# Ledger of designs, part 7: VH-VL binders against Mediator of RNA polymerase II transcription subunit 18 (MED18)

Target 1, 219 residues: Mediator of RNA polymerase II transcription subunit 18 (MED18), of Arabidopsis thaliana (Mouse-ear cress) (q9sjz6)
Amino acid sequence: MSMECVVQGIIETQHVEALEILLQGLCGVQRERLRVHELCLRSGPNLGVVSSEVRLLCDLDQPEPTWTVKHVGGAMRGAGADQISVLVRNMIESKVSKNALRMFYALGYKLDHELLKVGFAFHFQRTAHISVSVSSVNKMPKVHAIDEAVPVTPGMQIVDVTAPATSENYSEVAAAVSSFCEFLAPLVHLSKPSISTGVVPTAAAAAASLMSDGGGTTL

## First folded at step 7 (VH-VL; framework fv_roconkibart)

Design s50 (from k7 with heavy chain Y101L)
Fold by ESMFold2-Fast, scan of step 7:
Structure s50 (fold): chain C 219 residues (1-219), chain A 121 residues (1-121), chain B 112 residues (1-112)
Amino acid sequence: as target 1 above (219 residues)
Amino acid sequence: QVQLVQSGAEVKKPGASVKVSCKASGYTFTSYAMNWMRQAPGQGLEWMGWINTNTGKPKYADKFQGRVTFTLDTSISTAYMELSRLRSDDTAVYYCARDSLDFWSGYFDYWGQGTLVTVSS
Amino acid sequence: DVVMTQSPLSLPVTLGQPASISCRSSQSLVYSDGNTYLHWYLQKPGQSPQLLIYKVSNRDSGVPDRFSGSGSGTDFTLKISRVEAEDVGVYYCMQGTHWPYTFGQGTKLEIK
């Protein structure tokens, strides 16, 4: 089963350029543009007692938009979970057609919200395959009105660090992610997302969680 | 150009302490870990530990735990190694070295010139 | 601690002849990410060590093609196809897979 290691943080827009320079130095590659339309769907009561979350992602930076479905499972639990400084969770990601939204509606899912993420990303394969994205999170005043998107939290951007893992290597991948995040700590404080499944966090909720929680990277 | 420049040779009495500096230039100091090694006369290389230059957190080899302290002054891109309660068998050349950009692949691409520390009565 | 054993410890060689140094580890150096963190350093007389080869077989920038590294698991080799005068010094293998990092004893290469 596929898994992922995840940490998330908030950075002030004025510090984004410094973070980009640091990431260029660490990764040794030029940044990739990021412009993704994300639709967050939730299952209704008829599909189970516990709501499930599905995200449909459209890469708008491609000449022809491409669609991906991402299903996020529960976080790792047990005696070892408290010792790991990153979130480890099951994850399924697959390419789909633009008809995926219609299919999920037919299955009883409902649109919870939609976002436009705009920024940049770095992908690198060194000790582990680590992806770092820095983006403004924007909401649309009208359904699918991408051209009218406005920031959810003006002056702040989200930093997401993810790395794919397996049941055999997730501990080592988590350690690599944690070590990488220590190099970013003066500019951005990265920690486990407080909500891993069943709830779609907002940028404001993520910021509030990070301000009150001492988890993730330490100073 | 990347350079690591260490402080000059020291002569110390047993029981004293010594503090060696390593000044970095030509790169972003906080983007690379700094490692410390030593080499006794006519002997091989021995790893002493490392320090995360971004967080300031050190990790020491067990043999040196309790006697060695790694510190930083990021305002002048300098790392320090202080070894206390010196013994005659601490006589060695001490090196600082930068960990690679390969996200801690554990190899050292640039080394300081070395600092000879002589411990004698 | 992982023990790194080099052989030979003393290597007299004639200019233009090949040289080979062996390095063995007490346990596998394959990390969980699939990489093998076995590196080679050269220390010329009176100088600091310098990186020659990293992760078994990758030459550091500026290192001549006559140097090559190979091996897997616990058994590694550094080869010099044609020894030159500037190659004199002590060669060290080092493992970065396990904490603490450990070095071999060193192999002294001398011209006879």
Scores: ipSAE 0.000, ipTM 0.423, lowest interface PAE 14.2, mean pLDDT 80

Design s51 (from k7 with heavy chain Y101I)
Fold by ESMFold2-Fast, scan of step 7:
Structure s51 (fold): chain C 219 residues (1-219), chain A 121 residues (1-121), chain B 112 residues (1-112)
Amino acid sequence: as target 1 above (219 residues)
Amino acid sequence: QVQLVQSGAEVKKPGASVKVSCKASGYTFTSYAMNWMRQAPGQGLEWMGWINTNTGKPKYADKFQGRVTFTLDTSISTAYMELSRLRSDDTAVYYCARDSIDFWSGYFDYWGQGTLVTVSS
Amino acid sequence: DVVMTQSPLSLPVTLGQPASISCRSSQSLVYSDGNTYLHWYLQKPGQSPQLLIYKVSNRDSGVPDRFSGSGSGTDFTLKISRVEAEDVGVYYCMQGTHWPYTFGQGTKLEIK
């Protein structure tokens, strides 16, 4: 079974350049542009008593858009999961055709929400393959109107750190991600995302969480 | 290899407090959560809560909230359970148990030998 | 709290014969991740409980093949294909899906 290790945080747009400079110094690799249309689909009761979540991702920074489906499975839970500083969850990711949305609708799924993420990403290949994306989260004024997207929370961006893992190596990968988070701590505070409903994180939700913890913004 | 060793039996008067220790060996103490359970004489098992051994943050079952305190001394790989304002119905064998850290966490793979706490007048 | 009900509470069995213990929960034990957090423990006379089976059907390391777990939703079964003398003790089911974690009343297995 495939898994991923995940942490996330929030950063003010004015501090993004400082984070980008720090990340560039770590990898020596050129940054990648990020422009992704994300659709979150939920199954109805007909497919099971528990609603399932499927994310359909369209990479718009390619000459011809490409689509992937990401099924987010269960996160580790309980006392053992609480010991790990990073969220560990099952996930399956596959390339799909542009007709995927129509197919999921035919299967009884419905669109829960959609977002446009715009920013950049870096990939690090050391002890683990760690991906860091820094992006503005944008909403459309009408369904699928990507060219008219506007920020959910102006002046703030989300930082996502993910790394693929397996049942045999997730502890080592989680430790690597945790160490990476400590290195970035002066600029951005990264933490475990919510495991409750599978809701896609937003800059607004991250900001609300940060305020509730009584913490200020990082530099 | 993996071993959880608890402190010895205690006899306390009603209203007193008791502190039970659980010393771990054979593994990295801070990598596994520690759970606490009790079993009254002739009765079944009752879960009391757990403590994150890395952060020191405890989570208590509602029934024990306000009377029980879980603490750690990571320098000696030891977890503690302190129960205050003891009543006669707190007479029980108290167990510590290690939570599994594998992906299927939520079960206890190693248990301490138990500590009998008797509350009598 | 989720109530865990075991039956029978007392199970006399003849050596070499099969034994079966049922565990029923007051709520579904299927978590939102699709996993079912039902586990079985054995407490031998004068000893601490020991893990037998986790997540319905997975045997813990060193647990003999004669032990098997099955079930789904709210109804679960622990089976011993051929009871040995060392199997004597009290068997407990436990749910880890809902907080607080709760145990069944226990089933005492005795040789007759």
Scores: ipSAE 0.006, ipTM 0.476, lowest interface PAE 12.9, mean pLDDT 81

Design s52 (from k7 with heavy chain Y101M)
Fold by ESMFold2-Fast, scan of step 7:
Structure s52 (fold): chain C 219 residues (1-219), chain A 121 residues (1-121), chain B 112 residues (1-112)
Amino acid sequence: as target 1 above (219 residues)
Amino acid sequence: QVQLVQSGAEVKKPGASVKVSCKASGYTFTSYAMNWMRQAPGQGLEWMGWINTNTGKPKYADKFQGRVTFTLDTSISTAYMELSRLRSDDTAVYYCARDSMDFWSGYFDYWGQGTLVTVSS
Amino acid sequence: DVVMTQSPLSLPVTLGQPASISCRSSQSLVYSDGNTYLHWYLQKPGQSPQLLIYKVSNRDSGVPDRFSGSGSGTDFTLKISRVEAEDVGVYYCMQGTHWPYTFGQGTKLEIK
């Protein structure tokens, strides 16, 4: 089962330079430009009790823009999950054709929101493959008007730390991410991403898992 | 001491392929992107693309898409540029250059010495 | 593609006199992050290009104080306060804001 370990934080734009210098000091790390067009789609009422979230990501900094679908599933359940400072969740990510958006619309999905993320990323290859991105999150005044994007939170940028995991190794990967959080703590405070508004963590996780497997719902 | 050392001059016939190497030393190879440029005799500089030396993912200028391939051998800190289906107007000096990427700037702080590729029948 | 236009293309100058090179872009070079990715390079005869100025006005390490860059949006200038013999060569502006990266045509600076 594919999973990911995730933490997020916020940093003032004026402190991004210091964070970048710190990240550059890590062995085996390379800075990359980040320019990603993100479409967040949600299922309609016909597709189950709770909404499913599907993200379509286009890396605008690639030779040929390619769409990646990322299906975000339920968070890890149980009392043990409450003790972990890192979000561990089911995640499926795959390359998709240029027809992907049309196909999801045909399945009853609707566009919830659209963002442009601009910044940089570092990939740290050690015991876990840790990706760190620092980006401004921008919204478009018109759907797909990328050139007209404006910051959602002026003067602030988002720090995302993610690492792929499996059902076998997520504990070890979460520990690696936690250690990385401690290393960055002087400059940015990283924590679990917020849960969806209006849902409880355990119920949301169970429902999302059932919906993604076709337990009475097509996804 | 940062150095980028390129392979020697090549003479090719139209329709052939050429592969130019760029060996880096004096820094952590995977910490900086590598850019490729060319300059036809008596003409200006033209950007061809860059490659992420950590991930191996390339980005090509549209003019060269389908004819150029950027690759890496990280074990020897070397980047490669292969240009296929050569034409006489591909005659140029080809340069590799390190992208410093400080503060997202995309500027080239160190350049290779250049490789002259001559395409003639 | 963003077109970079330099003027003049040929710049004969008297040793010790100031020199100025203009660079204009077909689109704004201000990136979404608020930075302007306009850079200047010098190519001396028989040599590889070398970085002089990055992000409009920042001198690269080892570049003499007599070199300065200025400008905003689409209009940029490289100035040499007092031209010396070692300054001969072709000067290029380059934009790193938009893909693909593009260079100006080059300005050849020669001592009279």
Scores: ipSAE 0.006, ipTM 0.554, lowest interface PAE 9.3, mean pLDDT 80

Design s53 (from k7 with heavy chain D102E)
Fold by ESMFold2-Fast, scan of step 7:
Structure s53 (fold): chain C 219 residues (1-219), chain A 121 residues (1-121), chain B 112 residues (1-112)
Amino acid sequence: as target 1 above (219 residues)
Amino acid sequence: QVQLVQSGAEVKKPGASVKVSCKASGYTFTSYAMNWMRQAPGQGLEWMGWINTNTGKPKYADKFQGRVTFTLDTSISTAYMELSRLRSDDTAVYYCARDSYEFWSGYFDYWGQGTLVTVSS
Amino acid sequence: DVVMTQSPLSLPVTLGQPASISCRSSQSLVYSDGNTYLHWYLQKPGQSPQLLIYKVSNRDSGVPDRFSGSGSGTDFTLKISRVEAEDVGVYYCMQGTHWPYTFGQGTKLEIK
């Protein structure tokens, strides 16, 4: 029953300050610092009909690192989905112990990649609860080597807009997210993340897509 | 217009708990994080932690984790700091202060008047 | 934890003369967003601390222009161009870049 509405975009670092000023001007806003170690795990075909993604998120801005699992499922499909400007997908989020990684490995999940996201987030507490994060995406050359993280796309940052939804209200939430995207359109272009093989793309995949299209700072 | 009003002075015995309140007015309570600091007599300022007034998520400094609890009552725009297992070296003036940029900016533009907590036998 | 070191700890100043306070951090206060979260507070006798300067050099609303902040990386300075009687108190630098937030030990400014 748990769903989320998602759009994603890319912004040049030089334009981040303008976006932050715009977001600070909104009523009912709260800002938070973002420094998250993200482990992306993927299930094999034999564990389900549709590939699924599990993200283990560690908030590094805590004295004791706290772990959250985010299980991202299938995206909405069909004629109705084609008419919605935002991605609607199944999602379950819960707190877990530091031993969660070993547990998921035992269940047949494999580590796809790991990232360090650094930036900020804003939360809007209105009819729809909308979260917008702006972060540099950094990749570690060695597993868990946070201090050796390097930018995936130098000079560019990822903008993620998400809002929790249910099977009863996803249309209203998607409309709210879409309206919010129009408000941000002068500074950043937000769109549905691309979907391949039923698995939600990662921030690294989005950055790689920008690089391939010549919109990134790396050839 | 913006005001943070704290509860009155407390005298506690070692081992007891104290709960200090901080009532906000003149702004949207849930748009700004609330920080807690203390100052022992004749000493400097010490940061204890903060709470996101929108989500209710607290963050504690390592020294206080396990014996301090931050809570909210958003219906009356009030934040609370409860410190347990009091020791004589917890004698201090305790302050609440608003984080200027909602949840995270790392600076405090409005402070409460302070609450003196004295811990003695 | 980031250690904040202030100098001097005691600052006797003649009324109308300039004053300068130094603050040094044990590591860089530049955050990944390009901002430097170094702030200055004044605590007057018997009062709560009040914000003077945020993010190195920005004066809080209502703070007189005789107060100015400067610096970068790990070395910061608070200057008062002409000290007035109401400036007496303890000045604290604070960093908001690294967890946990930490304060300097304080500089007591007094009229000689």
Scores: ipSAE 0.006, ipTM 0.509, lowest interface PAE 11.8, mean pLDDT 81

Design s54 (from k7 with heavy chain D102N)
Fold by ESMFold2-Fast, scan of step 7:
Structure s54 (fold): chain C 219 residues (1-219), chain A 121 residues (1-121), chain B 112 residues (1-112)
Amino acid sequence: as target 1 above (219 residues)
Amino acid sequence: QVQLVQSGAEVKKPGASVKVSCKASGYTFTSYAMNWMRQAPGQGLEWMGWINTNTGKPKYADKFQGRVTFTLDTSISTAYMELSRLRSDDTAVYYCARDSYNFWSGYFDYWGQGTLVTVSS
Amino acid sequence: DVVMTQSPLSLPVTLGQPASISCRSSQSLVYSDGNTYLHWYLQKPGQSPQLLIYKVSNRDSGVPDRFSGSGSGTDFTLKISRVEAEDVGVYYCMQGTHWPYTFGQGTKLEIK
C-alpha cells in the first residue's frame, strides 16, 4: 500500500532565494526546474456518496510531456494519528497516456479547477526520500489556456514537502519530514495541510483561501 | 500574439541615468521571467540579469550590480531597466526578452525590438 | 563564469551549401535534472536576436527543418543543411545551466 507524508506552507517572496540557497547546499541534492500543469477532477454522484478527487499532472519541462495521475485517500485516523505533525495518507501515483482526461470524463468525472505551478524542486535522501517544491501557483481563466495563466497569490510561493512511505515505515518517514521542517525554520513555516473532513470541498473555497495568503489548501 | 515593445532611443550625458521600458502583451505577464541583455556596437550579446515577474525579485550579473535596477509595473504588464552613472562604454542596444519560466532559466523565446542608448559628452 | 567559445567567428558560405558552427563550454552544461541548457539564437542585420534551437536539439516554432542542433556535455554544433539568403546574420550559442547566463562571441554567416 503506497502512502505519502506531506507538509505544506506559504513563503514570502523575500525568503525564496534564501530557501533556494539553503536547499542547494544540502548533501545529496538533485535540483529540477518545475513547470507543471495540474488538472483537478471530481467524481459525480454515481461514483459514491462523497465526492472523489483525482489529479492529472503534466510535466511541461520535458521535450515530450509526461502525464501522471494522482489519487489521494483520507488522512490516517486512529490511535496516535492526532499526535503526528505531518499529514499521512494513502496515495496512488502512476504514469498515464495523454488520453487519460477523456477516460476520466467518460467515467463521470468533471474538471473542478486547473493550475499551473512554476518554480523549482529539490530531491534529497537522508533517512527518507524527501521532495521539496517551491512554486508560484497560477490559475487558468479558460480550460488549458496555459499562456493566459494568472497568479493566485502574487508575491507568495507555495512550498510542498512530500515523501513516499509504506504502511511499515510511515512513522519513520513522518519523523524525517518533521525534522526537515525544523531545519527550514524560520525561512518557512511548514504544517499539516488542511483537508476535507467528510464535507465536500468547493473549488471557490480553496481558491479564496489560496488567494488570501495560502491557508494550507490541499483541495 | 506575444509582443515585447520597448521605449525609444535615448541620448544621455556621462553621469546621467536612463530608464528603458518593456511592455508585454499577448500572454500572462507574471507567468514568465523577464531578462535584460545589451549589445555594444559591433559586439556580442551580454546578459545583465533577470527579474521574477511574479515576486518582483531581481537577479543581476556582477558587472552591473550596484548600477542597474530592474522593476515592474504589473498593472500595465511593463518591466523597467534603469542604469545609473552612465559611461561612454554603456553605449549599446538594450533588449528585454521573455524567459520560458517564471524565475528559472531556460531560454528566451520572445525579444523586444531593442532600445539604443547613446552616452556621449 | 562559464566561457562559451564559438568557431568559426566568420563563416562565408555559398548559397545551397551546408554550414556548421561549433560551440564549446568551459564547464559541463548538463544540469542535475538531466537536461542540457544550451540554446542557439540568430540575429539578422538590424534585428533583435531570435531563438532557433533550445536545449541542444529542439527547434523553436517556425524554425525551418534545415536547422539542426546536436552535442553533449561541453561540445555542441549547429548545422544548416542548405543555406538560404535569409540565413545571413550572427549566430550565438548561450548556456542557461549556470548563473550568470553567458553567450558565445557570435559567428557571422555571410554569402560569398
Scores: ipSAE 0.006, ipTM 0.441, lowest interface PAE 12.3, mean pLDDT 80

Design s55 (from k7 with heavy chain D102G)
Fold by ESMFold2-Fast, scan of step 7:
Structure s55 (fold): chain C 219 residues (1-219), chain A 121 residues (1-121), chain B 112 residues (1-112)
Amino acid sequence: as target 1 above (219 residues)
Amino acid sequence: QVQLVQSGAEVKKPGASVKVSCKASGYTFTSYAMNWMRQAPGQGLEWMGWINTNTGKPKYADKFQGRVTFTLDTSISTAYMELSRLRSDDTAVYYCARDSYGFWSGYFDYWGQGTLVTVSS
Amino acid sequence: DVVMTQSPLSLPVTLGQPASISCRSSQSLVYSDGNTYLHWYLQKPGQSPQLLIYKVSNRDSGVPDRFSGSGSGTDFTLKISRVEAEDVGVYYCMQGTHWPYTFGQGTKLEIK
């Protein structure tokens, strides 16, 4: 079973340049532009009483129309989870055809919302492959109206730190993510994302939750 | 000590192809994207595209899509630009340039010396 | 494509006098990461272009203090406080925010 380690934070747009300079120092010159169209689908009664979320992701900076499906499952719970400073959860990710949206609709899924994430990403490779992205989360007034996207949280950007893990190494990967977060602490306070009651939060919901919790930048 | 050294001038007939090389030194080749530009005599600069030196994946400006191919030989830190089906209006100085701090920085700190490609009968 | 318009196209200046070059983009150059990817290059006669200023106002290493950049959104300016003989050449603005990257048409600075 594939797993991922995740932490999130927010940063004011005015501090993004300082964070980028810090990340370049830590990760070297592996900066990438990020422009991702995300469709969030939710299961209906046809697939059971408990709602399930599936995300379809398309990289808009590439001409290739290949979509990726990401299904996020159960988060680690119990005494072990309380001792880990990052979210550890089951994750399945695979490439899908252009027909993926129609297929999920046929299976009883409905479009919950869609987002456009625009920003940049860095990769940190030592004991774990850590991906850090800094992005504006934007919503469209109409389905696929990419050019009309507006920020969900104006003046704020989301910092996502993720690393793939396995059932054998998640503890070591979580420790690596925690160590990485210590390097960013002067500019961004990264924390374990909130866990919903049976529904995996989207980037927009996570941003709203972080603002309610008073998360984000340090000092 | 960062240097980009390009191959020498070429004279080609219409319909031919030309392959310009750009050899990098003084830095880790695979850590910076390589961009290609051209400049017709007495004219301004025109961006042609870039190549990710780590993955080998190129991206071309629409005007050149289908006629230009960017390739790499990472063992000798060299990037190549091949332009096919040459026309007289392809006469220009061709430049390679390094993306300033990695990939997608959007500006170029070091440029090659340029390669004059003349397309004539 | 984003159109970059420079003015003036020809700039005769007297040695020791200030010079100013304007660059206007057809679209905002602010990227969602908070950066504005507007850059200035100088191409001296017979030479390759060289980076002068990146992200609006940052001087590249080795670039003299007399060069300064300013602006926001779609309007940008390159200033030379005191023109020297070595400053002759063609100045280009460039945007790196949108694909494809585009250059202005160039401003030729000459000593009169």
Scores: ipSAE 0.006, ipTM 0.489, lowest interface PAE 13.1, mean pLDDT 81

Design s56 (from k7 with heavy chain D102S)
Fold by ESMFold2-Fast, scan of step 7:
Structure s56 (fold): chain C 219 residues (1-219), chain A 121 residues (1-121), chain B 112 residues (1-112)
Amino acid sequence: as target 1 above (219 residues)
Amino acid sequence: QVQLVQSGAEVKKPGASVKVSCKASGYTFTSYAMNWMRQAPGQGLEWMGWINTNTGKPKYADKFQGRVTFTLDTSISTAYMELSRLRSDDTAVYYCARDSYSFWSGYFDYWGQGTLVTVSS
Amino acid sequence: DVVMTQSPLSLPVTLGQPASISCRSSQSLVYSDGNTYLHWYLQKPGQSPQLLIYKVSNRDSGVPDRFSGSGSGTDFTLKISRVEAEDVGVYYCMQGTHWPYTFGQGTKLEIK
């Protein structure tokens, strides 16, 4: 069973360099460039018990743009789920053709919003495979105006920490992610996303949500 | 201290494959990407692609997609470049180089000594 | 692909005199993070290339201060304030902003 553990935070652009230095210090960590065009789609509850969110991701740093579809379910429910400090949810990722957007529209999905994420990512193996991305979230003033994208929230960037999990190991993976959050706590406050899974967060929405909890503030 | 040592010169016939190795020492192998370049005799440098040494994920330049394969053996800190279906215009010195990992990458601070691959009948 | 154009392609210079190499890109090399990923390499005869300058103007460790880089956007310059014998070789500019990474055609610096 494909699942993921997720936490999110915000960091001021001027402090990103300090966070990058901290992440570089981890043995076995490799940095990679991030430039991703993200189309966020929503469906009604027609795919089962929980409403689904679909993201179409285009990696713009490849010779030919490569497309990935990511289906996310609602947050985990049941005994003990509310005791976990990270978001645990069902997730499916698949490589798809450039016709995927047309196909999802035909299936009744609606475009919620469109983003360009620019920054860097670190991938490393511990008890779990943890991915950390630090990115400026940008919007296009026109369709296909990638190079003219402007930040949704100037001066702030989003920090996303994700790790794949299964129904059998999600507790261990969540604990690993939680431990990693403590390691980053001096520079960025990472927490379980407080925005509904049916609402795709923008940098501004994420910042507002985190500020209501006092989270996401660089120390 | 940081050193990249490549395998020796190769002579191949058209249609054959060649596999060049690049052994790293003096640093944490999985913390830096490995890039591959080539240089035909008397010509300029051409970038072929890179491989993420931690994840094993390669990125290939379009010209080489489908003919080149980058692999790793992390237990011996070695990267490999295999080029298949060789043509005479693949005759070149092939280089591996470490992507510098300071604050932003995309430049090569250490290079291997080069491996001459000659493709002739 | 981003085309990198160097001039001159051949640069004969008198020992002790200054030298200058130009590099132009077919599109802006400024990345969304505000950095410009233009780098300079030197390949001495029979040797592997070596890094001289990274991100327009930063000297790599051990590179003499007589080497300097400057420029912005699409127009870049490498200057040697006083050419020494060990400076002979082919100089390459390279961009790391856009996929795929691309090199200029090279400038051969020779003592006349």
Scores: ipSAE 0.013, ipTM 0.544, lowest interface PAE 8.0, mean pLDDT 80

